# VHH binders against Protein STRICTOSIDINE SYNTHASE-LIKE 2 (SSL2): the designs that were tried, part 10

Target 1, 353 residues: Protein STRICTOSIDINE SYNTHASE-LIKE 2 (SSL2), of Arabidopsis thaliana (Mouse-ear cress) (q9slg8)
Amino acid sequence: EGPKHGGESMLTVQIPDFRLIPTTGALGPESFVFDFFGDGPYTGLSDGRIVKWLANESRWIDFAVTTSAREGCEGPHEHQRTEHVCGRPLGLAFDKSTGDLYIADAYMGLLKVGPTGGVATQVLPRELNEALRFTNSLDINPRTGVVYFTDSSSVYQRRNYIGAMMSGDKTGRLMKYDNTKQVTTLLSNLAFVNGVALSQNGDYLLVVETAMCRILRYWLNETSVKSQSHDNYEIFAEGLPGFPDNIKRSPRGGFWVGLNTKHSKLTKFAMSNAWLGRAALGLPVDWMKVHSVWARYNGNGMAVRLSEDSGVILEVFEGKNENKWISISEVEEKDGTLWVGSVNTPFAGMYKI

## First folded at step 23 (VHH; from e3 with D30S D31S)

Design f5
Fold by ESMFold2, look of step 24:
Structure f5 (fold): chain B 353 residues (1-353), chain A 122 residues (1-122)
Amino acid sequence: as target 1 above (353 residues)
Amino acid sequence: EVQLVESGGGLVQPGGSLRLSCAASGFTFSSYAMNWVRQAPGKGLEWVSEISGSGGDTTYPDSVKGRFTISRDNAKNTLYLQMNSLRPEDTAVYYCAKESYSDTYWGYMDVRGQGTLVTVSS
């Protein structure tokens, strides 16, 4: 990419080359990672499986599961009802030094599995791992091996995510795990914290607050003292056109952010008035089911690539007018190809730039 | 066309030493981090070491740390791996591998050479 110009030319990408790659037996390939040899991608599914794409055979193979108890997990059924038993892998990252795949599983916590797959095992001590109620995303520094990860809420699990959005919950945390084998909380009091990504040089993290429609920058380098402020974070981007989910570095510079749904004045009003959300949650209504039915009929997701320096939008991935929409959780860019994730589709997207 | 040619492999007794070389061409060598990767018979690829484009930063997994030393000569476009205190489990084909993007170590290893065989046995 050339230099940013002060004017804006929003890139709208039509889907003429958009290939749909089915994920048999499950939904929600939400996030993608390639290993350090360039193979993959790997993605987690609604039934607790992690699958790997074999490009030379044009098919997915089962790679790992996040729980050993698999009875009732696979096959056609409402996987949202079984995620708390079967697991729901959301975030994935490889550790370069061991080849291990680290997994943020919404229910099973922070896990890892060896490079040949199998049943993932817990990384953290039992007590710390059990305190994670909604483990969402992670990233790993390939030189230091430090794992940065998010817990979206200490009150609401993923199966109750509408509560995390509607209640005014601010129990989300950004944490790290390193060679001391201890968990350090880097930020607390986050509102539905979601994706996390390291900067190119490892100087900072970007972390998504879905319920606030914004992205924070957390500085890891404490040697720079620029002001009297003792805060080590700042707002990186706000006013996003939708609710941000995952965030990934782009090899062309900057960061891709998946925007699950566009926001409206109604959604802004609901999020700023938590008592209304709490009152609605008290009704005898399954709000998760209501939302899931509505979302099946009305996809309107997009993804944006943000400038590394300023957080402004450099390009937009979405269809317009004549194209159908999917909810987009993530874009993983590799070799001129965008891999497009969604929480609610039985396929992964693949688009060539 | 990126080309990487490894050399220096051979038979060595346990406890012995070898020095591997990799001649690089077809790209600006000093702009890219370089890696050594190995593949034991019947096994998958295993990352062995990385060195930054400038040569200032090196990284190793625990399996070789303290025994192997990666280095580079940017004037000669050559990557090296000094392997000391060799063990039978170090037996593998060793590959030189180029980082996919310049001035970073956040990509993947996109090009490898044909490899050089190292056999450690008595």
Scores: ipSAE 0.629, ipTM 0.870, lowest interface PAE 1.6, mean pLDDT 84
Fold by OpenDDE, fold request of step 26:
Structure f5 (fold): chain B 353 residues (1-353), chain A 122 residues (1-122)
Amino acid sequence: as target 1 above (353 residues)
Amino acid sequence: EVQLVESGGGLVQPGGSLRLSCAASGFTFSSYAMNWVRQAPGKGLEWVSEISGSGGDTTYPDSVKGRFTISRDNAKNTLYLQMNSLRPEDTAVYYCAKESYSDTYWGYMDVRGQGTLVTVSS
């Protein structure tokens, strides 16, 4: 079993130097990726666009979309209403061999686009044996080209992800796509699986199970299983101080985890009494809206760096009083800078550490 | 300062062979994976080959697999690319590129040389 983090004193660091970079016309730069030449980052937005950061020019440019049906997608409207048509790119990773950008789109499934961008094409049909319904995150082994990706639910779509949480849905999957174009399910029955990341040596995957507030370690090679359990997976970390979302490798070692929202007495109570969520779903209430409003005021998130192999919290970053971190999704570190993503903010955070 | 200097490029006929070299300095050479990348006229950068710091692991894209061989001499701080069965589509400027992080299989290529031109033509 991984370390439990309940009641532990954590080092909280305030970041003095930061930039909030607007994502004009859209929200939710949830994930970041750099290409193999260090350019970027790239990120997906609420209107379905994938944009690229030009560091020398200090601006975003359009790079790709996940559908050619773009009418009505952009502009100052509620993008959640059209995201099933416009796409919602959530996870991004480059293939070293081809230079292609692979995309986990919540609605369109697993796609890719060439290094020059444009309209992405389907890597997999959406209609697998069990259809992809909420494709969320991915990572690619740069040596083997194998793609690992998550499907958060076979029942709920992204626009209803609170329903998935409240219902106690456990239909999430960890998937594998290899060079033979075969798809394999590695783990099933996951409760709102989210981020996935390869280990430093490529011997295991870390998989975030958001609804359980834990991270699982899946060993890729049976010979590398260090666990005494006969299972191919173990708990890497649990008792996190919030709801974990995406996970990324740190160049300084370990993994960055974006915690979307800190735990409160209420959330802990709700987690301990799952029947409450189910009962609440029976009410004529738009819980997505309720959550959205609540998150605006109470959805303070944080970033934690976990140690490699042991899952111990090494660092904790939070927003300052004047710059609250709301609905944090991902932290990407490069060259002494943290790129901080969010589900709902109209900007990307760039923090020098 | 990290420096990478490529050499060995030139004109070769289809089916011919070339051996490229890259002299590295300014870092612990054996601690970093090294890459070859190329850029054809009017095209973007393409990854050609990778070798681990120890030299024990090599990887290639399908486009060059079986024809190109990457190797290194850590004692000489030198990277090599043996190119056999060259094709016109292999025409490009070839760059030596350093992996950004030591002892990792992931990262980005943070430094590359000025390149050496390889032209494959009849």
Scores: ipSAE 0.779, ipTM 0.898, lowest interface PAE 0.7, mean pLDDT 92
Fold by OpenDDE, fold request of step 26:
Structure f5 (fold): chain B 353 residues (1-353), chain A 122 residues (1-122)
Amino acid sequence: as target 1 above (353 residues)
Amino acid sequence: EVQLVESGGGLVQPGGSLRLSCAASGFTFSSYAMNWVRQAPGKGLEWVSEISGSGGDTTYPDSVKGRFTISRDNAKNTLYLQMNSLRPEDTAVYYCAKESYSDTYWGYMDVRGQGTLVTVSS
């Protein structure tokens, strides 16, 4: 199934002017968020830190952490080994009413920290009926304060996300947290659910199902009964040219979607033959490591801007030649600048468009 | 150039009322949601209220809900904040702030005025 090509000329964003912004001591940011005053972006790093960009000084500063247990977290080591202790903030969103930064941490769950930063606190208890195992992304309705967030798997942790993909795990969930402090599951049985974003008018959610290479639309209605039903969703986009990760609204309309890996014949074949992945998991191989090495040499990240209504590709972002991205998790657009994030790079990209 | 000019601040006793105004120019006023924010002495900026471009949707934090009312006159390019039942903790410089993106409910506040001081004291 090919990408929905609307007759509109795919504008390849030729970005002549860009900067790579190093994140010294940690892998680059997977997600970006600006606060409601336009400051930032904020991003989470592999060592568990949330950092803030100071535009006037052109540097990152420490803003917050998701745990007070920070010993051994920072420095030149394999952060994946300590991320369950150090935290791994993946999704960020601000609450307009309080100024709090909400955090989807892969290991710590749903947290928040005040506008001055520091050590984040749990929004949800760890002892939920359905415990969060791989909290990934979130978005907040600035009018209602409702938090929508994803849990990628109830079985696999972030450090084993390749295993989740290979196994065909479908235990991911889309959830909401409201001001009554109640958690509701909106969608279940999702295959490695990842990014979530409110629509331009707030009438629906888009949720990325990475393992299926598709995006679902979940219609938001005021009726409590419908909010719990699987009946209010449809496929928004499918046949994307890669594995989609995070999704963000564009001020020019539509949504930016980061794609971690462009599809190859091999990946397509693997997707069509799920048994292969399961069989491969039976081998005494560290597939996370294999994937990491492979991505360094063969990774080809891209991003697409999808139309608001139909999910048609309007714009493509792709690095050229020596400036190719290994992977792209997220594109955040602000004031004519694209912030490009990747889980696999020790830097963020800033592109003027 | 976008300009926002706040007025109406002053000294008021606890339990009193005050109405703030903000004159907007340099942009299509009705196309943008508008906000009031405040900054108390020694504290950071706090969001106080938002109103949609059309004026049909208003939102408040719990701290001011039921006491403050945001409104707008698009014909006059003016934003208002009616503040009732004022408390000492409401003492702050109040700013009018424009949303960054037209016809959206999301974004950031890209421009704010010079502010008007509201002091609530006995």
Scores: ipSAE 0.831, ipTM 0.921, lowest interface PAE 0.6, mean pLDDT 92
Fold by OpenDDE, look of step 23:
Structure f5 (fold): chain B 353 residues (1-353), chain A 122 residues (1-122)
Amino acid sequence: as target 1 above (353 residues)
Amino acid sequence: EVQLVESGGGLVQPGGSLRLSCAASGFTFSSYAMNWVRQAPGKGLEWVSEISGSGGDTTYPDSVKGRFTISRDNAKNTLYLQMNSLRPEDTAVYYCAKESYSDTYWGYMDVRGQGTLVTVSS
């Protein structure tokens, strides 16, 4: 069993300077990645675009899309309605060897695009034995080129992710794609698996299981027959103070984990009574809408930095007063700056620490 | 201040060999993975090779695999690139580049030298 986190005093990150960077025309910069030359960050948006930050010019530029079919994708409309057509890039990682950007798109699966951007191409065929339904996050070992990625559900699509959570769906998977173009499932039966990150030395993966509010550690023993076993995992962290989303390595050690919302009495109650969620799904209620409305008024996103070895909370990042986040999906740290992403915001946060 | 100084570039015929060196200073050399990158005329930067801090792990893109060999001497704070079977497409300015984070295999190249020109031509 991994460490349980209680009400212990946590180090709160002081944010002396911050900028909110608008994402014009779209929402949900959920994830950030820098290329191997330090440029970026890159992020995916609700309209299916991948954009790149130009630091010298303080603006976003279009970098890539995950489909050539872009009709109806642009504009200030509800992009959730068209994301199955327009794409929804959620996870991003660069391949050092090629300079290619790999993309986990919720609808399009695993894709890649060259270093100059453009229309991404499929890395995996759409017709897998177990087809990707909700590709969410990925990380790449820069030495081996192996891609590790998550599929949150084989049943639910991204636009119905609340349904997935409420139903108690456990069809999520952690998968591996290697240079032989082989796909291997490393873990299955995960409850809304989300973020994935390689350890500092590449000896294990951390995988966020959002619906269980925990993080799993999967050991990568390439030389061990056990690496093919579903039993090569342990709980890295549990009892997190909110629903964890993405996980990223910190250059200062450990991992940043974005928490979409802080736990309330209600959420805790709901988590303890999974049958309620299932019952609720039977009601003629748009629970996605309900959740969105609720999040606007009651949402309190936070981020925690976990220690690398034990998963202990080292730092807590929360917005203060008027600068509270409705939700936080990811924190990417680089050169004393935290890039904060959220699925529901029309901006990215840039915080100097 | 971190400093990287490349040397060893020059003109070589196709099929020839060249050995590049990079003198590093201003940081704990052995704690950082080191890279060679190159920039051909009119092209962007391309990663060429990486070596771990200890020197135990080396990686190459397919474009140079089997032809180039990265090595290091931590006692001398020096990085090397042995280039064999050189091709015209290998023509570029070659840079030594430091990995951004210590004792990691991930990150970005935060500092690079001024570079040394390698020209492969008949």
Scores: ipSAE 0.730, ipTM 0.877, lowest interface PAE 0.7, mean pLDDT 90

## First folded at step 24 (VHH; from e3 with Y105F)

Design i3
Fold by ESMFold2, look of step 25:
Structure i3 (fold): chain B 353 residues (1-353), chain A 122 residues (1-122)
Amino acid sequence: as target 1 above (353 residues)
Amino acid sequence: EVQLVESGGGLVQPGGSLRLSCAASGFTFDDYAMNWVRQAPGKGLEWVSEISGSGGDTTYPDSVKGRFTISRDNAKNTLYLQMNSLRPEDTAVYYCAKESYSDTFWGYMDVRGQGTLVTVSS
């Protein structure tokens, strides 16, 4: 088995049963979804594959790929350098009416694949899909079929995400796609927009702004029918202790938010002085490489469950010492089990509450 | 123990109508959304309709919208599906399914009954 990933937290219950589940052949099971019959989870990997967990057989099977040309994508190599060719599936959601899996692929745009898997195909018309530079997350209303999705930056692709964090870039967008076959921008000028989740009753979206360490609430009824305002939002949670990634409804109420790493005094200072980030980007330094090295030694991932009403922290998932996660992108909760994801681990976590 | 018992299936001509029933027991029926799901021969499960616990909200995919009507009688713990203007592609085994969590539609559909066969042919 893998290393223990439990830890002490004053806000969480003891986690007595857990497994680390290897993702053989690739890294980064960063997001999870179950289909509407409870099967799965499904997750996207660093080589452009989407795999499905077979619980009764305790193994992953290949389910889908986000590109048709697969030469050089799988197997041992630096997958980070081939993501733009092989695809990097991030967000996943099922459409209840068709059983199709929708995929936010960071490079290939908004895709879908049928319930039997295979090669995913583009959902949007070519021109609209090609305008997506960093598709990150999506959620689908199971009653209406409306797809809500995020494009983290129109300037920085995922391979340059440190630039989006450091530059003060605010080209992120929250959009929807529905039965009119049109893409509608709901909110623009977002700073590294990341996860998106519908509320329990479908009347608002929570939208993560990673670079601002905050979560916005966007009211849908006022945007889609009555107000038609692109600025119909409020701050749901702010001052989070780390950089938020994905956000998922909890069946126990509220929302789980993955926090890739905690703030340090240095990161807080840099975020308060955006000109420092822009100046640093002007240096002949590979900031992606610097971050990757830093994360291996100093990574301190966690996740929090936020109250639906107030956005305050109700629970903390965090490992300590020998059981810490270097980075956490998501917690998907199902039937008393927490599935924990990361953008860069060779395993998923499975924790019984 | 949750039990779901479907009935009302049969052979019907294209354009005809049929009413399915699902008797539910073993849980607080009106706390849960209920669904109809169907499985055509040789195919996977397909969602057909959902109704909220109170019965106030109903949802349909485009394939059946306007032709099928879901309803429930919470006093009798019974779910119904009225199917009108039936087509050969509606031929399937129909199942009712309980929503996995109370007072939500974000869980998964718990299919556990034997189903009832609907055949639409001339």
Scores: ipSAE 0.634, ipTM 0.870, lowest interface PAE 1.6, mean pLDDT 87
Fold by ESMFold2, fold request of step 26:
Structure i3 (fold): chain B 353 residues (1-353), chain A 122 residues (1-122)
Amino acid sequence: as target 1 above (353 residues)
Amino acid sequence: EVQLVESGGGLVQPGGSLRLSCAASGFTFDDYAMNWVRQAPGKGLEWVSEISGSGGDTTYPDSVKGRFTISRDNAKNTLYLQMNSLRPEDTAVYYCAKESYSDTFWGYMDVRGQGTLVTVSS
């Protein structure tokens, strides 16, 4: 592992400063991005809004929405029931050349909006965008403008993601979009593919397979014909202590990975007996509701920073007791601050390290 | 303390040329990528060009590609922007910006100077 990833002193103690920042009117600030001038972060919420943090005013402002029709989307109701009409922005990334914000919306596909915000518009041609059933994450190469993005399943939408986990679905895809305005599939047959991140040098992608609790490395080497094929990958990290979600570069080197929940005896049993999950899907049971109730009592979110060289864990972020996160989707690190997200909290976390 | 001082702006006719300079001090210049950014009247900041710490890699948006050339002289701690075939829409205050982190292009552009005004008008 590189020297920039390791903390040498185990004897140095710093009392962390932290702040929980409410997301008024909605839940789920689950992913964060700063623009290339250091402003933000921007985050997507349960009602289809994208909001921007104004640090000097300590408040969120509305920046964008992923659908043009907003009636019935905001306000006190169960936003889960309206996500498929109002949108659910997940992954976010800026294009350095244009200042446009690109959005992986779980239901609306790959979208973008200009630097002044507003209503996001489709990036892909209609037919290609409609093939995206569960658009989850993206990253953009700031030098080339190439957009890399993931579709978690071609069978299960986000509103039934437990079905994807229980069924053993392997229809996830890693794709790219560039100046040719065509979508290229880089990897297919992925099990609940989730976060994606470019390496520091832009020579590989890391891609999360949530259902396999592992992270793959896909090489982008331009001198290799195999780098444009579907089988040019290796396991970067496996055996993670929980179910990985988003992955983000750390300016200190390596990658932060959100782990929605730590493994328990129940989750380990379920993973060892996958056939039970498929059989259970045949029952007249609302498994999303069952999971939702279970998570409220048993959720234990964490995040890890992985070495960019070896994929081993360098750091752990985990709250205990009264400071416990039920679920963590992402950690975005900027200037000594960790922004911590979750799909199911009415707040974002801000922790100084 | 990091200091960036832009110069070389002025009034020029469409089709003309200007060369901007940025004098840098207070940091190890060749460890950092450098950028030019601009702000047109009434608009926000727009990225114009990037050059790696060594000077070996340069990047431009389509709006200026082929017309602008970024360069650096690491011995003199100076960044340059050669602007050719200037158009009225290039009218802006131009700033140089230091990359926030050494040896990477994944940081943020740190705009610190007062900038230099370029006006392209007939």
Scores: ipSAE 0.647, ipTM 0.878, lowest interface PAE 1.6, mean pLDDT 87
Fold by ESMFold2, fold request of step 26:
Structure i3 (fold): chain B 353 residues (1-353), chain A 122 residues (1-122)
Amino acid sequence: as target 1 above (353 residues)
Amino acid sequence: EVQLVESGGGLVQPGGSLRLSCAASGFTFDDYAMNWVRQAPGKGLEWVSEISGSGGDTTYPDSVKGRFTISRDNAKNTLYLQMNSLRPEDTAVYYCAKESYSDTFWGYMDVRGQGTLVTVSS
């Protein structure tokens, strides 16, 4: 059952050189970015901190926080209960010209912080930033500085993301922010929009719709070349074997996509019977808690690398035995190393390929 | 091994001009985008300009656009930066940097040389 060109076949990858790197005092290193001088990675944690890896010293240091209100945020407690106060940084990207780190914080909106770190500040005017209810991911064009970012739902916050999935919410948006200091909506009516990545040559965006288990391609005309004849979107990949999260370019070509968990008989049943989710929301049940318990016993995270041209799966990452991941949000590849993240693990994975 | 040697710095008055050079060796020069990066006293590295491997595409941040011109001579393995209308805030050590991956702009800038000091003052 070898790989088939253009088919749905998948390859299982076995990577023997690995290291699990504990995060300091928090969990959920779910997304990684390196600065344009190759330092890092930087990652956001469950307590609202952004930490930086010092490779030469093999340790994390505190780099930034997404809110100035830090009392009760750090230390041993259930960080999920404090995310709406302390912030939850998700997507990260650097602006090449300023060295600023831009942050998609699930609760605090689109933020930035200077190259020396500190307390992040809002990028957008207050009223526009407050309309962002679940800021998830971003990418920045290094030539133009244009920021592309996603808001997973204008109704549901991250602390109720199961509600967004169960309700069939389609209020997700793909937006941009540029030198006009205006926010422009590029796509609306998206179902739990998640990761976003610019293409290798900057002529399109790939945008993850988690609830539809698919990836869309949005053609851009922000380049200085004559207007492209394609200015809408198309399906880039569909029928993914799990629920996609973040998407990142690979220096070997194509895109890594984290899949929070592989599909099971239960998830396939739930997707085939969406009306049950809508009906269940009428019950006085803590569906986030129900999902949390289910995922603990049934989660099976993986990641796939998709071809840039066709969207077919070229490579599969899955952990095995004691290193199996309950959930994978992202793979960031740099210099022959895969940095693997999850929303809930107390560690980052480092896998040399 | 990759080697980058910067030269051409000096003292210049505001409004003046300088031309920096970077001699490159140890890699196929025209396969890689090249960058200029600067470091003002007490500050971190700041990107100044980029030129594609072929020399056909250039980019600049707003702080230097219209005043600085990056160029390259692939026959001589040399990168240049023509700096005009210099301002006191341009005072820095200037480094050239090789892009980490061939044929892309999504890598990182590899700074290796000792740099060349540009001082803009009266």
Scores: ipSAE 0.592, ipTM 0.857, lowest interface PAE 2.0, mean pLDDT 87
Fold by OpenDDE, fold request of step 26:
Order: structure tokens, then sequence, then C-alpha cells
Structure i3 (fold): chain B 353 residues (1-353), chain A 122 residues (1-122)
């Protein structure tokens, strides 16, 4: 079993400089990626756009979309109602060899777009033996070009992800796509799998299992002693202080993990009593709406940097005072700056550290 | 200060060969993977090759694989690109570029040189 974090001492990151970066007209910059020349970041929004940050001009520009059907997608409306048509890019990664941006879209599946942007094209057909239903995160090995990506559920779509959590759904998958254009499932039966990241040396994958509040390590080298003696996976970290979302490598070592909601007595109780969630699903209640309202008032997001080898919490990131995060999906670190994203905010955060 | 200085560019006929060099200074050369990138007229930057800090691992895109060879001399802090079977589409300014993080397989190219022009024409 991996390390438990319930009683570990944590270092709080002091945030000396904060910039709120609005995402005009949309929510949910929950993923960030820089290209191989250091430009960006790029992020996906609730209206289906992928936008690029121009550092010199301090503004976002439109970069790409995952569908050509854009009518009714943008503007001040509830984007959740149209996201199945407009797209919902959640995961982003660049391919070094081509300069293409690969996209994990919750509805459109795995796509890519060239370095100049535009309308993305399908990398995988929508008609797979096991169709992607909730493509969530991806990472690419820059040397091999292998794409690792997650599908959170084969039953639930993103617009009903609370239902997935409440039901105890375990149909999530970790998959790979390689140069042979084949898709292989690496892990199955995951409970709302979310973020995925290659290790610092590319020897293993970390995959976030949100509903279990843990991170799994999947060894990629079959010759490793660990892979020979046990299943190709182990628990990297468990007992996280909240529901983990995305995971990113830190240039200082280890991994940043965004936590959408800190655990409360209520959430812990609910996790310990799965039947409650199932029973609640039987009620004529829109639980997505309930959750949204609840999160606005009670949400408390944080992020943790985990050590590379043991998964110990090294640093804790929390907003201060009026700048608390309702949720944190991802932290991307570059050049002494943390980019912080959330599914629930109309802005990204930029912190100098 | 990190400095990268490319040399060896010039005019060559199709099918010809050229060897580029990059002199590196201002950092521990062997701790970082190095890259060649190029920019053709009116086009964006294209990755051409990477070599690990030790020189043990090399990678190429399909566009140059089998024709180009990246190498390095860590004792001389020099990066090389041997280009064979050159084509008109290889015409570009070629840059050497340093990886941002030491001893990692990931990162971005944080510094590149001024470049050297390679023209492939009959």
Amino acid sequence: as target 1 above (353 residues)
Amino acid sequence: EVQLVESGGGLVQPGGSLRLSCAASGFTFDDYAMNWVRQAPGKGLEWVSEISGSGGDTTYPDSVKGRFTISRDNAKNTLYLQMNSLRPEDTAVYYCAKESYSDTFWGYMDVRGQGTLVTVSS
C-alpha cells in the first residue's frame, strides 16, 4: 500500500504574487500545457474553445476547437447544456515530433490539431469496440510519441459526473495509443479515473482515481522488479485530503495534484457508505445542480505537490483569504510560476513562487 | 549566460550533404538534452532532432529519419547535425536548442541560437 497522508506535516507555499487571469465568456480552465518552445499556456474552456495565452500581450487568443459546429456554443448561457455538441476539451498535450496538440475531449474523444490551431481532427474513431464516453486526461512521451489517456466512465458523461461518483461507478480506464494506431487498455475498473502523468524519467505512470481519493502507479517497464513480482500497478498515494483531479510534473521534482474539494465529515461519511449515494440517485433531484450550489458556498480547493518516489506531500497550495479556490483541478509549474485552474471558475490563477 | 552559436550552413545541391555545428557555453552541457530545430521560410519552427545529455539516446521525426544524424562532443561542448541526402524542403534556418530541465526527458526548449541558413537548391 502506498503512503497515507492523513497525518503528515505539510509545507505551505507562500504566494507572494497573484494574478487573476480571466477567461472571458467561459469557465473551466482546468488544464494547462506549454508547447515545446515554452509558449502558452494553452487551456480548454467550457464553451469548447482551446485558447492560448500570449505572455507579451497578457491576453488569450483562440487557438482551436474540437468541432466545426460552433453555432450557439459561445455566449452567456449554461455551457453544460451544449457541451456535447460544442465539445469540452479537458486534457491537452503536445507531440514533439509533429508539434500537434493532442486533446482529450469529454465528448469527442481523442483529437489533435496542428501547431497553427483550427478545427481538431479525430485521432481515434468514435466507433471503438469500447467507445470513449468520458475522455478526460492525457500525457505524451516526447521521445516515443506514445499517448496515455484516461476515460473516466463508460456509463456516465461529463455532464453527469456527480452521478458517476454517487453510484460508485468503476468503469474508468487507463489507455495508451501508440504509433501503430492501436489502443490498448492498461488498467480497467477504475473509479472515476481522472489525471494521468508520466514520471520524471518516463518509467511509470501516475493515474488519479478521484472517487477513491488515491493515485495509482503503473510501471511501464516490464523488466522492472516490481512489475515482475506484482501487478503492473500499485497504490502511489492514498488518503489524500480531498478529491484529486489532474496531476502534473513539477520541474522542482514530484507532482502537483489538484484537489477539487477538501474532505469534510460529510464527504468521508458518504465515501464510507456507498449505499447512500446509490439511494440518493433514486430521488428526483438534479444532483449536478445541488453539487454546483453546494460547491459555491462550501467548496474548498487545494493542491499538493507529492514527492516523486514515495508520494509524500511536500507542499500545500491554498488560496488566501478572499482568494480561496472553490476547487482546484490542476497546477502547472513553469519558470517559478504556478498556473492554477478550476472547472468552476471563470479565470485562471497565476502565482509567482 | 547560456549561449548557443550555430555554424556550417550554406548552399548545397539536392542530394548533397552538410554538417552543422553548435558551440554551447554558459551551462553544464552534458546535463542537458540538446535539439536541432529549423524554420523554413513562411513556416513555423519544426523539431529536427534530439540527443540526450550523455549522447546515448537520439530521436528524429519521420521527415529526417535516416538522413540526419545528431551527435555531440561533451568535451568540446559542441552539438552536431550531419545532414545527408538533402532536399529542397530542407531549406531553412537551423537552430540548436537547449532543453529546459537537466536530466529529464520532458521540458521545453528554453534557449536557441541565432541559427545558420541551409539552402538546398539546384
Scores: ipSAE 0.848, ipTM 0.931, lowest interface PAE 0.6, mean pLDDT 92

